# VH-VL binders against Prolyl 3-hydroxylase 1 (P3H1): the designs that were tried, part 10

Target 1, 115 residues: Prolyl 3-hydroxylase 1 (P3H1), of Gallus gallus (Chicken) (q6jhu8r557to671)
Amino acid sequence: SHLVCRTAIDEKQEGRSDNSHEVHVDNCILNAEALVCVKEPPAYTFRDYSAILYLNGDFEGGAFYFTELDAKTQTAEVQPQCGRAVGFSSGSENPHGVKAVTKGQRCAIALWFTL

## First folded at step 19 (VH-VL; from v2 with heavy chain V29I, light chain V29I)

Design x2
Fold by ESMFold2, look of step 20:
Structure x2 (fold): chain C 115 residues (1-115), chain A 122 residues (1-122), chain B 110 residues (1-110)
Amino acid sequence: as target 1 above (115 residues)
Amino acid sequence: QVQLQQSGPRLVRPSQTLSLTCAISGDSISSNSYAWSWIRQSPSRGLEWLGRTYYRSKWYNDYAVSVKSRITVNPDTSRNQFTLQLNSVTPEDTALYYCAREWPEYWAFDIWGQGTLVTVSS
Amino acid sequence: QSALTQPASVSGSPGQSITISCTGTSSDIGGYNYVSWYQQHPDKAPKVLLYEVSYEPSGVSSRFSGSKSGNTASLTISGLQAEDQADYHCSSYTSSKTYVFGGGTKLTVL
């Protein structure tokens, strides 16, 4: 598991546009320009399923989103909510990222499963 | 708390083999979460990644093309350490050598050894 | 002859913002979101500031921020402080399963 926190608690940080986590794939190495995800070690090729559990919801921004392999074309978005879980397969079918946190602090637990 | 402690000779003669050791505390060299790299730094070349070893059901190595013919990085699980061996050194191999923990979640180096300045000179 | 191009030096006054660029190719910065930045004070090992273009690990000031556009990544340091005077290195994962580093940028706080 992996605890992830990103903060904009200092209100002077409000309006940040940089992603809290850039688009990636959990079990392969995404090259968004070449539209390929290379499944080779030391990437975590053994991850079959992923989950994100939100620990809080008292922040703004920080939406979890899915894309095509280009890392640009958004296909879905999940708004964070305390206790909400997002489960997905870890492979190249689910490139994903986290948008900027514009106010407060976003904390989540990442989990990975191997069949 | 994970720490990397380096050891090895600081003076090596041309044509000999440069050998360095990196001891790991607070983490296992067999961790399937990390890889273990050697990086060197010189005024003329800056930082240069040399190679890595890692365990993913078996041991793997990857080496930079520039040194691939001369480099070996070996794990030692009984001592929880890994070594750099660079054969046939020249004065161009004079550098500050670091071991580092590589974190493939982000493809970056989050823990560094203290550095070992190795001079290649006769 | 580093694989990534950084300016050799940059300077700024306390309280100002500065930006350090890091330019590569489509086979590294352009193709991957695995750009990292390292701060190195004299006689010290590098210390990671940012992963994944813009991610700040625990214990790193929010004054450090990152971005990329095309083949160029940028590190921005806001509210410059005297202790920010150091060398800064960028790094990228590559399509050859290797890493490349920039030549380093010496930041002088005036």
Scores: ipSAE 0.643, ipTM 0.872, lowest interface PAE 1.3, mean pLDDT 88
Fold by OpenDDE, look of step 20:
Order: C-alpha cells, then sequence, then structure tokens
Structure x2 (fold): chain C 115 residues (1-115), chain A 122 residues (1-122), chain B 110 residues (1-110)
C-alpha cells in the first residue's frame, strides 16, 4: 500500500489539463503510443486488483479517471470523496490516471491485491 | 530509513575487473517492490544506467546493451547487498558509480548510494 | 541508446520561473509516462524530484512541476531560490527495459 498526497500548484489553478498522476497500468508497462501494455518484470505483474481510498475531501480537482490504452481517450471518471473507495482490476483493461488537484491537498491510500 | 552504502576499489587497471558492492539497510534485497540498479556518471557520458537485479518469485537481471557483454550484477541475500562486476575495463569506464534503488511503481530511482569514483588507469 | 536532449545550462533570478526541456523519442518519452527528474548538487548523489512526468515524491517542494508533450518532457521550477542551483537530469524508461538519461542541465541562480 501507498499513501499518496498531492498538493495543488498555486500558480496554475485555471485551465489545467495536466495530471497529478499520469495514466498508467498497475500490473504491466503501458506503452500508450504502441497501444500495448507489456506484462513483464520488474513490473508488478502479480497484482490482480487495485483500490484507491480517499482520506480527505477538502480539496478540489484530483478526479480519478480511466482511459483506453492510448492514455488519452477517457472512458470513465470518479470524483474523489472522503471515505470513497475505487476498486478495479489491475490489468491493461484499466489504464488510469489522476487529474490535477486545483486546490488543497488530496490524500489517498493505494491498495493492491494478489489472488 | 533505507540506505545504500557502497564499497570497493577506486582504482582499476585496464583489462581488469571493476568490482563494487552496495550494502542495503532498512530494506531487503529480495523485496518484490524494488529493483537494485547500478548507474554511472561521467562528464563525457552523463548518467548511464548499467543494469539491475531484482526478485520477483525468482531472480532477474537486466543489463544495458552498452555493457551487457562485460557486466554482472549479483544479489547477495545473506548479506543483503548486491554487487557490480564490469570486466575488461578501459579508461572509458572511468566514472562515478552509483548503486540505486529502482522503484518500478513509478519507474524511478528513489534511493542512491553515496557514489564511488572508479578510475581506470595504468 | 542515445541520451535524452537537455539544454546544457539555464539561468534565472530568484523568484523567477524557469523551464528545462528534455527531448527523446517514441521509444522512451514519447512511448511512456515514465519520465523522472533528478536534482543533483555538487558532490551529492542525484535526488528524485518528479516521477511519472509530474508526480512529486513526499518531501519534494511543490515548486517543481512536470509535463510532457510528444517526445518532450519539461521541468518547471517556480519561485526560483538559491538552493535550486544544481544540475538537473531527466530520465525515461525505454522500450528496451532500460533507462535513458539526459545530458543534464546546469541551473544557475543569478
Amino acid sequence: as target 1 above (115 residues)
Amino acid sequence: QVQLQQSGPRLVRPSQTLSLTCAISGDSISSNSYAWSWIRQSPSRGLEWLGRTYYRSKWYNDYAVSVKSRITVNPDTSRNQFTLQLNSVTPEDTALYYCAREWPEYWAFDIWGQGTLVTVSS
Amino acid sequence: QSALTQPASVSGSPGQSITISCTGTSSDIGGYNYVSWYQQHPDKAPKVLLYEVSYEPSGVSSRFSGSKSGNTASLTISGLQAEDQADYHCSSYTSSKTYVFGGGTKLTVL
């Protein structure tokens, strides 16, 4: 597990299209240009499921989102909320990222499970 | 706190083998979360990744193409350390050598040794 | 494998914002979101500032931010301070399961 906190950049609050956590896959190595996710060590190929638990809500931005393998086409978005958990399978079917935090600090716990 | 402590000779003659050791404290060489890399730095070549060793149910090694034929990175679980061997060295291998913890979660090096300047000279 | 391309040097005054570029290829920066930046003071080992293009490790100042477009990654340092004077190195994971580094950029705070 990891505790992840991301703080908003004060100077760039408007019109932000950047990510606080770039699109990736948890159990393979995503090559978005090649549209492949290579499941090989030293990547954590043993991860089967992932979860994010939000520890606070006194921030803006920081949405969790899924994409296609191209790491550009968004397929779903989850708004952060204190106590909310997002769970998903760890494979190439769920490339995901985190949008920029625009105010405050976003803290979450990342969890991974191996069956 | 995780620390890497390097040791080994700082002077190597041409054609000999460069050997360095990196002792790990605060973490295990057999961790399934990290990899253990060697990186060198020189004015002419900048930073250069050389190779890694890591454990994922079994031991793996990956090496840079530039040194693949000459390099060996070995783990030592009994001493919780890993080593670098670079054979047939030339003056071009003169560099500041670092061991580092590679974190595949983010594909970056988050812990570094203190560095060892190794000079290849007659 | 060829190194990533960085400017040899950049400079700025205290309080200013500076940007360091890092240009690679589709086999590294263009293919992966696994770009990291390192700060290196004289006689010190590199210290990671950012990984995955823009993510800040715990304890790293929020003055450091990162972005990527195409084959080019950028490190921006806002509110430049004297202690920021150092060498900065970009790195990227590659399709060959290796890392490639930039040539390094010397930042001088005027």
Scores: ipSAE 0.837, ipTM 0.941, lowest interface PAE 0.5, mean pLDDT 94
Fold by ESMFold2, fold request of step 22:
Structure x2 (fold): chain C 115 residues (1-115), chain A 122 residues (1-122), chain B 110 residues (1-110)
Amino acid sequence: as target 1 above (115 residues)
Amino acid sequence: QVQLQQSGPRLVRPSQTLSLTCAISGDSISSNSYAWSWIRQSPSRGLEWLGRTYYRSKWYNDYAVSVKSRITVNPDTSRNQFTLQLNSVTPEDTALYYCAREWPEYWAFDIWGQGTLVTVSS
Amino acid sequence: QSALTQPASVSGSPGQSITISCTGTSSDIGGYNYVSWYQQHPDKAPKVLLYEVSYEPSGVSSRFSGSKSGNTASLTISGLQAEDQADYHCSSYTSSKTYVFGGGTKLTVL
């Protein structure tokens, strides 16, 4: 597991539109322009399932979202909430990212499982 | 606290083999979370990635095309270190050599050794 | 020559913002979100400033920000300070399972 925090500091983060975590896939190397995800070492090819556990909810922005392989076409979104968990398969079927945190601090635990 | 400590000769003659060692403290060279790279820097070429070694159930290597015929990167698990061997050097191989930890979560280098200036001349 | 193109030098006055560009191809910056930036002071090893285009690791000043559009990535330093005077390098993962670096940019704080 890994604790991940992203913080918005009011003066710096106000009006920021960039992602807190760019769209990626957990067990392969996404090339969104070519619409391929290459599953080869040293990528973490052994990850079969992923989970995010949110540790707090007193922030703005920071939504977790899924896309198609193009890293642009959003297919689903999950709003963080303290104690909420998001589970998904780690492969190319689930490209995902995190939108900008615009106020406060987002903290989550990332977990990966090998079957 | 993870640190990379470099060692090796600073002067190498043309046509000989350049050999450098990078010792890892605070982490295991066989970690499946990282890869271990050599990068060099010269005034004419800037930073140049040379190659890496990493463990994923077995040992792997990847090398830059420009040096692939001359380079070997070897792990030593008992000493928790890895080496760069570059054969048939010329004065164009004169550079400041770094080892670095590669983090495939972000495909970047988060920890660097102190650097070793290697001069290739007769 | 480097595979990524950076300006050789940029300058700015304390308190200003400056931007350093890094241009590659569809085989590196265009195809991947794995652009990183490194700061290097004289006689020191490079130190990572940003991962994944814009990700700011813990312990890096929030005055550093990054973006990309097409084949060009950008590093912006806001509130320029004397300590920011250094060389800056961009890097990208490539479709050949390698890394490429820019030629470096020398930032002078006036």
Scores: ipSAE 0.670, ipTM 0.875, lowest interface PAE 1.1, mean pLDDT 88
Fold by OpenDDE, fold request of step 22:
Structure x2 (fold): chain C 115 residues (1-115), chain A 122 residues (1-122), chain B 110 residues (1-110)
Amino acid sequence: as target 1 above (115 residues)
Amino acid sequence: QVQLQQSGPRLVRPSQTLSLTCAISGDSISSNSYAWSWIRQSPSRGLEWLGRTYYRSKWYNDYAVSVKSRITVNPDTSRNQFTLQLNSVTPEDTALYYCAREWPEYWAFDIWGQGTLVTVSS
Amino acid sequence: QSALTQPASVSGSPGQSITISCTGTSSDIGGYNYVSWYQQHPDKAPKVLLYEVSYEPSGVSSRFSGSKSGNTASLTISGLQAEDQADYHCSSYTSSKTYVFGGGTKLTVL
């Protein structure tokens, strides 16, 4: 497990395009330009499932989102909520990132499972 | 708390072998979460990644092309350390050498040794 | 692989916002979101500031932010402080399973 906290740089900034965490894959090495995710060491190839647990909700922004391998085409988005857990398989089928926190501090626990 | 402590000779003659050791405390050399790298720094070339060793069910090594023919990075599980050997050194190998923990979760180096200035001179 | 390209030096006044660029190729910055930034004070080892372009490690000031466009990554330091005076290095994972660093940027706080 891993505790992850992100604090907003500016209060209530609109039109932000930056991310708290850029799109990545948990068990392979993503090359978004080449549209490949290479499952090789030292990446954590043994991870099968991932999850995040939100520890607070007194912040704005910080949405969790999934994309295609291009790391640009969004396929889904999950809004943060205190106590909410998001689970997904760790492979190239679920590239994901975190949008910018625009106010306050976002804290979550990241979890990984190996079958 | 994880710490890296470097040791080894600071003066090496041309054509000899540069040897450094990095002792790990607070973590295991065989951790499946990290890799263990050597990086050097010089005024002329800046920071340069040299190579790494890491364990993922078995041991792996990766080396920079620039030193691949001369470099060996070895783990020592008994002493919880890893070493750098660079053969056939020249004055161009004069640099400040760092060992570092590589964190593949974020593909960055989060823990660094104190550095060892190694001078290659006759 | 050739080093990433950084400006040799930048300067700013306290409270100011400054940006340091880091330019690579499609084999490193352009291909991967695995850009990291390091702060290095004199006679000290580098300290990581950002992971994966923009992710801030615990204990690092929120004044540091990162972005990437094409083959260029950028580090922005807002609310510049005297202690920010240091060398800054960018790094990227490469298609050769190696790392490449920038030439480093000396930041002077005026």
Scores: ipSAE 0.871, ipTM 0.947, lowest interface PAE 0.5, mean pLDDT 94
Fold by OpenDDE, fold request of step 22:
Structure x2 (fold): chain C 115 residues (1-115), chain A 122 residues (1-122), chain B 110 residues (1-110)
Amino acid sequence: as target 1 above (115 residues)
Amino acid sequence: QVQLQQSGPRLVRPSQTLSLTCAISGDSISSNSYAWSWIRQSPSRGLEWLGRTYYRSKWYNDYAVSVKSRITVNPDTSRNQFTLQLNSVTPEDTALYYCAREWPEYWAFDIWGQGTLVTVSS
Amino acid sequence: QSALTQPASVSGSPGQSITISCTGTSSDIGGYNYVSWYQQHPDKAPKVLLYEVSYEPSGVSSRFSGSKSGNTASLTISGLQAEDQADYHCSSYTSSKTYVFGGGTKLTVL
């Protein structure tokens, strides 16, 4: 498991379009330009499933989202909520990122499972 | 808390082998979460990644092309440390050498040793 | 492999916002979201400020933010403080399974 916290920046809190966590894949090395995710060490190739658990809700922004391999085309979005868990397979089928936190601090636990 | 402690000679003659050791505390060299890298810094070349060793069910090594023919990064599980060997050194290898923990989760170096200035000189 | 391109120096007054650019290629910054930034004070080892372009690790001030567009990554420091005076280095994972660093930027707080 891994504790992940992200605090809103001091400035530019309104209308932010940046990400707190850029799009990546949990078990391979994502090259969005080449549209490939290379599953090789030292990446965590042994990860099969991933999950995040939100530990708080007293923040704004910080939505979890999935994309295509291009790391641009959004395919899904999950709003953060205290106690909410999001689970997904760890491979290239689920590139994902986190939208900017615009207020407060977002804290979540990242979990990974190997079958 | 994870710490890296470097040791080794600070003066090396040309054509000889530069050797450094990085002792790990608070973590394991065999961790499947990290890689262990050597990075050097000089005014002329800035920061330069040299190579790494890491364990993922087996041991791996990756080296920068610029030093691949001369470099060896070895883990020592018994002492929980890893070493750098750079053969056939020249004055161009004079630099401040760092060991660092590479974190593939974010592809960055989050823990650094204190650095070792190694001078290549006759 | 060529280093990433950073300005040699930048300066700002306390309270100001400054930005440091880091330009690479499609084989590094352009290809990957694996850009990291490091702060280095004199006679100290580099300290990581940002992961993966924009992620702020624990213990790092929220005054530091990162972005990327094309082959260029940027580090922005808001509310500049005297303690921010340091060298700043960008780094990126590369298609060769290596890392490349920028030349470093010296930030002076006036």
Scores: ipSAE 0.872, ipTM 0.947, lowest interface PAE 0.5, mean pLDDT 94

Design x2
Fold by ESMFold2, fold request of step 22:
Structure x2 (fold): chain C 115 residues (1-115), chain A 122 residues (1-122), chain B 110 residues (1-110)
Amino acid sequence: as target 1 above (115 residues)
Amino acid sequence: QVQLQQSGPRLVRPSQTLSLTCAISGDSISSNSYAWSWIRQSPSRGLEWLGRTYYRSKWYNDYAVSVKSRITVNPDTSRNQFTLQLNSVTPEDTALYYCAREWPEYWAFDIWGQGTLVTVSS
Amino acid sequence: QSALTQPASVSGSPGQSITISCTGTSSDIGGYNYVSWYQQHPDKAPKVLLYEVSYEPSGVSSRFSGSKSGNTASLTISGLQAEDQADYHCSSYTSSKTYVFGGGTKLTVL
C-alpha cells in the first residue's frame, strides 16, 4: 500500500505537465506508442487488482482517469471525493492516470491485491 | 534508511576482470519490490546503465547490449550484496562506477552508492 | 555520445525559472512515461528529483517540475536558488528493457 499525496505546483507553468501521475498500468510495462503492455519481471506482475481510496476532497483538479492503451483516449473519469474508493483490475485493460492538482493537496492510499 | 556501500579495487590492468561489490543495508536483495543495478559515469559517455539483478521467485539478469558479452551481475544473499564483474577491460572502461536501487514502480533509481572510481591502465 | 540529447549548459539568476530539455526517440521518451531526472553536485552521487516524467518523491522541493511532449522531456526549476547549481541528467526506460541517459546539463546560478 502507498500513501500518495500530490500538492499543486502552480496553476500555470512553463513546460507544464497536465498530470499528477502519467498514464500507466499497475502490473505491466506500458508502451503507449506501440500499444502494448509487457507483463514481465521486474514489473509487479503479481498484482491482480488495484484500489485507490481518497483521504480528502478539499483540492482542485486531480481527477483519476482511465484510457485506452494509447494513454490518450479517455474512457472514464472519477472525481475525487473524501472516502471514495476506485477499484479496478491491474492489467492492461485499465491504463490510468491522475490529472494535475491545480490547488490544494490530493491524498490517497493505493492498494494492490494478489489472487 | 536504506544504504548502498561500494567496495573493490580502484586500479585494474587491461585484459583483466573489473570486480566491484555493493553491500545493501536496510533492505533485502531478495525484495520483490526492487531491482539492483550498476551504472557508470565517464566524461565521454556520461551516465551509462550496465545491468541489473533481481529476485522474482528466481534470479534474473538484464544487461546493456554494449557490455552483454563481458558483464555479469551476481547476487549474494548470505551477505546481502551484489557484484559487478566486467571481463577483458580496456582503458575505455575507466569510469566512476555506481550501484543503484531500481524501483520498478517508476522505473528509476532512487538510491545510489557512493561511487568507485576505477582506472584501467598498465 | 549519449542516447538522449541535453544542452551542455544552462544558466539563470536567483528567483528565475529555467528549463532543461531532454530529447530521445519513440523507442524511449516517446514510448514510455518512465522518464526520470537526477541532480548531481560535484563529487557526489546523483540524486533522483523526478520519476515518471513529473512525479516528485517525498523530500524533493516542489520547485522541480517535469513534462514531456513527443520525444522531448523537460525539467523546470522555479525560483532558482544558489544550491541548485549542479549537473542534471535525464533518463528513460527503453523498448529493449534497458535505460538510456542524457549527456548531462551543467546549471550555473549567476
Scores: ipSAE 0.663, ipTM 0.864, lowest interface PAE 1.2, mean pLDDT 88
Fold by ESMFold2, fold request of step 22:
Structure x2 (fold): chain C 115 residues (1-115), chain A 122 residues (1-122), chain B 110 residues (1-110)
Amino acid sequence: as target 1 above (115 residues)
Amino acid sequence: QVQLQQSGPRLVRPSQTLSLTCAISGDSISSNSYAWSWIRQSPSRGLEWLGRTYYRSKWYNDYAVSVKSRITVNPDTSRNQFTLQLNSVTPEDTALYYCAREWPEYWAFDIWGQGTLVTVSS
Amino acid sequence: QSALTQPASVSGSPGQSITISCTGTSSDIGGYNYVSWYQQHPDKAPKVLLYEVSYEPSGVSSRFSGSKSGNTASLTISGLQAEDQADYHCSSYTSSKTYVFGGGTKLTVL
């Protein structure tokens, strides 16, 4: 489990296109150019399910999104909200990232489960 | 806070074995969240990753091709330490050696030891 | 010679922006989002500035930003300050399950 915070600074960051977290997979090593995800140590191969619990909602940007293996074709998006949780299987079926936080601070707890 | 403290001889003769130790405080060497790496730095080659050890149900090692025939990285669970052994050293192995915590969440090195300058000369 | 190519030196004046490039191959920077940047002041150990191309750890100034395109990653430092004078190293995970580093870039703040 991790406490994860990403903050926009006091200075303006409007119009950012960077991600707060680049697209990845929780239990394998994604190569988006080759369209493969290699499930080998020291990657966290024992993660079976993932969850994100949002601790606040007083920020702008920072949307959680899923993609295809190419790490760029977006398939779904979840807008964070205080107390909202997102659960998903940790494997290559769920590449995901977090868009830039453009105002305020996004904080969440990441959780992983092994069956 | 997690800290890495290095120790070992700073002068090694050619053809001998370079041996360094990295002591971990504030974390366990057996953590399934991290891996434990050695990295060296020289003016001619910059930073160079040498190898790692980590625990995932058993102990694993991975080594850089350039040193694979000469390197061993060993955990010492009872002392919460890991060691670098580099056999058959030459003056080209003169460098500033670092241990570092590897974080596979981001595939980067978030905590570094203080560094140990090892000179290989007669 | 390093596996990743960085300029040997760059310079800029206080308040300006500077960009340091880091070029590799499809086996490292091109294939993975696992590029990191390290700042190293004289006689100090490296300190991570950015993970995962552009992620800034807590306690790192937002003046540091990162990106990549193809086989080239970039570190941009905006609003240069005297304390930014240091060596900067890039690193990437590789398809051989190893790491490679750039040769390092010396930044001089004029």
Scores: ipSAE 0.633, ipTM 0.861, lowest interface PAE 1.3, mean pLDDT 88
Fold by OpenDDE, look of step 19:
Structure x2 (fold): chain C 115 residues (1-115), chain A 122 residues (1-122), chain B 110 residues (1-110)
Amino acid sequence: as target 1 above (115 residues)
Amino acid sequence: QVQLQQSGPRLVRPSQTLSLTCAISGDSISSNSYAWSWIRQSPSRGLEWLGRTYYRSKWYNDYAVSVKSRITVNPDTSRNQFTLQLNSVTPEDTALYYCAREWPEYWAFDIWGQGTLVTVSS
Amino acid sequence: QSALTQPASVSGSPGQSITISCTGTSSDIGGYNYVSWYQQHPDKAPKVLLYEVSYEPSGVSSRFSGSKSGNTASLTISGLQAEDQADYHCSSYTSSKTYVFGGGTKLTVL
């Protein structure tokens, strides 16, 4: 597991379109330009499922989102909520990122499972 | 708290082998979460990644092309350390050498050794 | 000579915002979101500031932010402080399963 807290950058809130965590894949190495995710060490190729658990909700922004391999085309978005868990398979079928936190601090636990 | 402690000779003659050791405390060399890298720094070349060793059900090594023919990075599980061997050194290999923990979760180096200046000189 | 290109030096006054660029190729910065930035004070080892372009590790000030467009990554330091005077290095994972670093940028706080 991994505890992750992200705080809004007060000096950079106008016109923000950036991410707090860029799009990646949990069990392979994503090359968005080449539209491939190479499942090789030292990446955690043994991860089968991933989950995030939100520990708080007193923040704005920080949405969790999925994309295509291009890391640009959004396919789904999950709004953070205290106590909410998002689970997904860890492979290239689920590239994902986290949008910028625009207010407060977002804290979550990342979990990974190996079958 | 994870710490890396480097040791080894700081003077090496040309054509000899540069050898350094990096002792790990607070973590295991066999961790499936990290890789263990050597990086060097010089005024002329800046920072340069040299190679890594890591365990993922078995041991792996990756090396930079620039030194691949001369480099060996070995883990030592008994002492929880890893080593650097660079053969046939030249003055071009003079640099400040760092061991570092590579974190593939974010593909960055989050823990560094204190550095070892190694001078190649006759 | 360095695989990634950084300006040799940048400067700013306290309180200002400065940006350091890091330009690579499609085989590194352009291909991956695995750009990291390091701060290095004299006689110290590099310290990681950002993971994966913009991800801040614990303990790093929110004054540091990162972005990427095409083959160029950028580090922005807002509210510049005296202690920010240091060398800054960018790095990127590569398609060759290696890392490349920039030449480093010396930041002077005036």
Scores: ipSAE 0.860, ipTM 0.947, lowest interface PAE 0.5, mean pLDDT 94

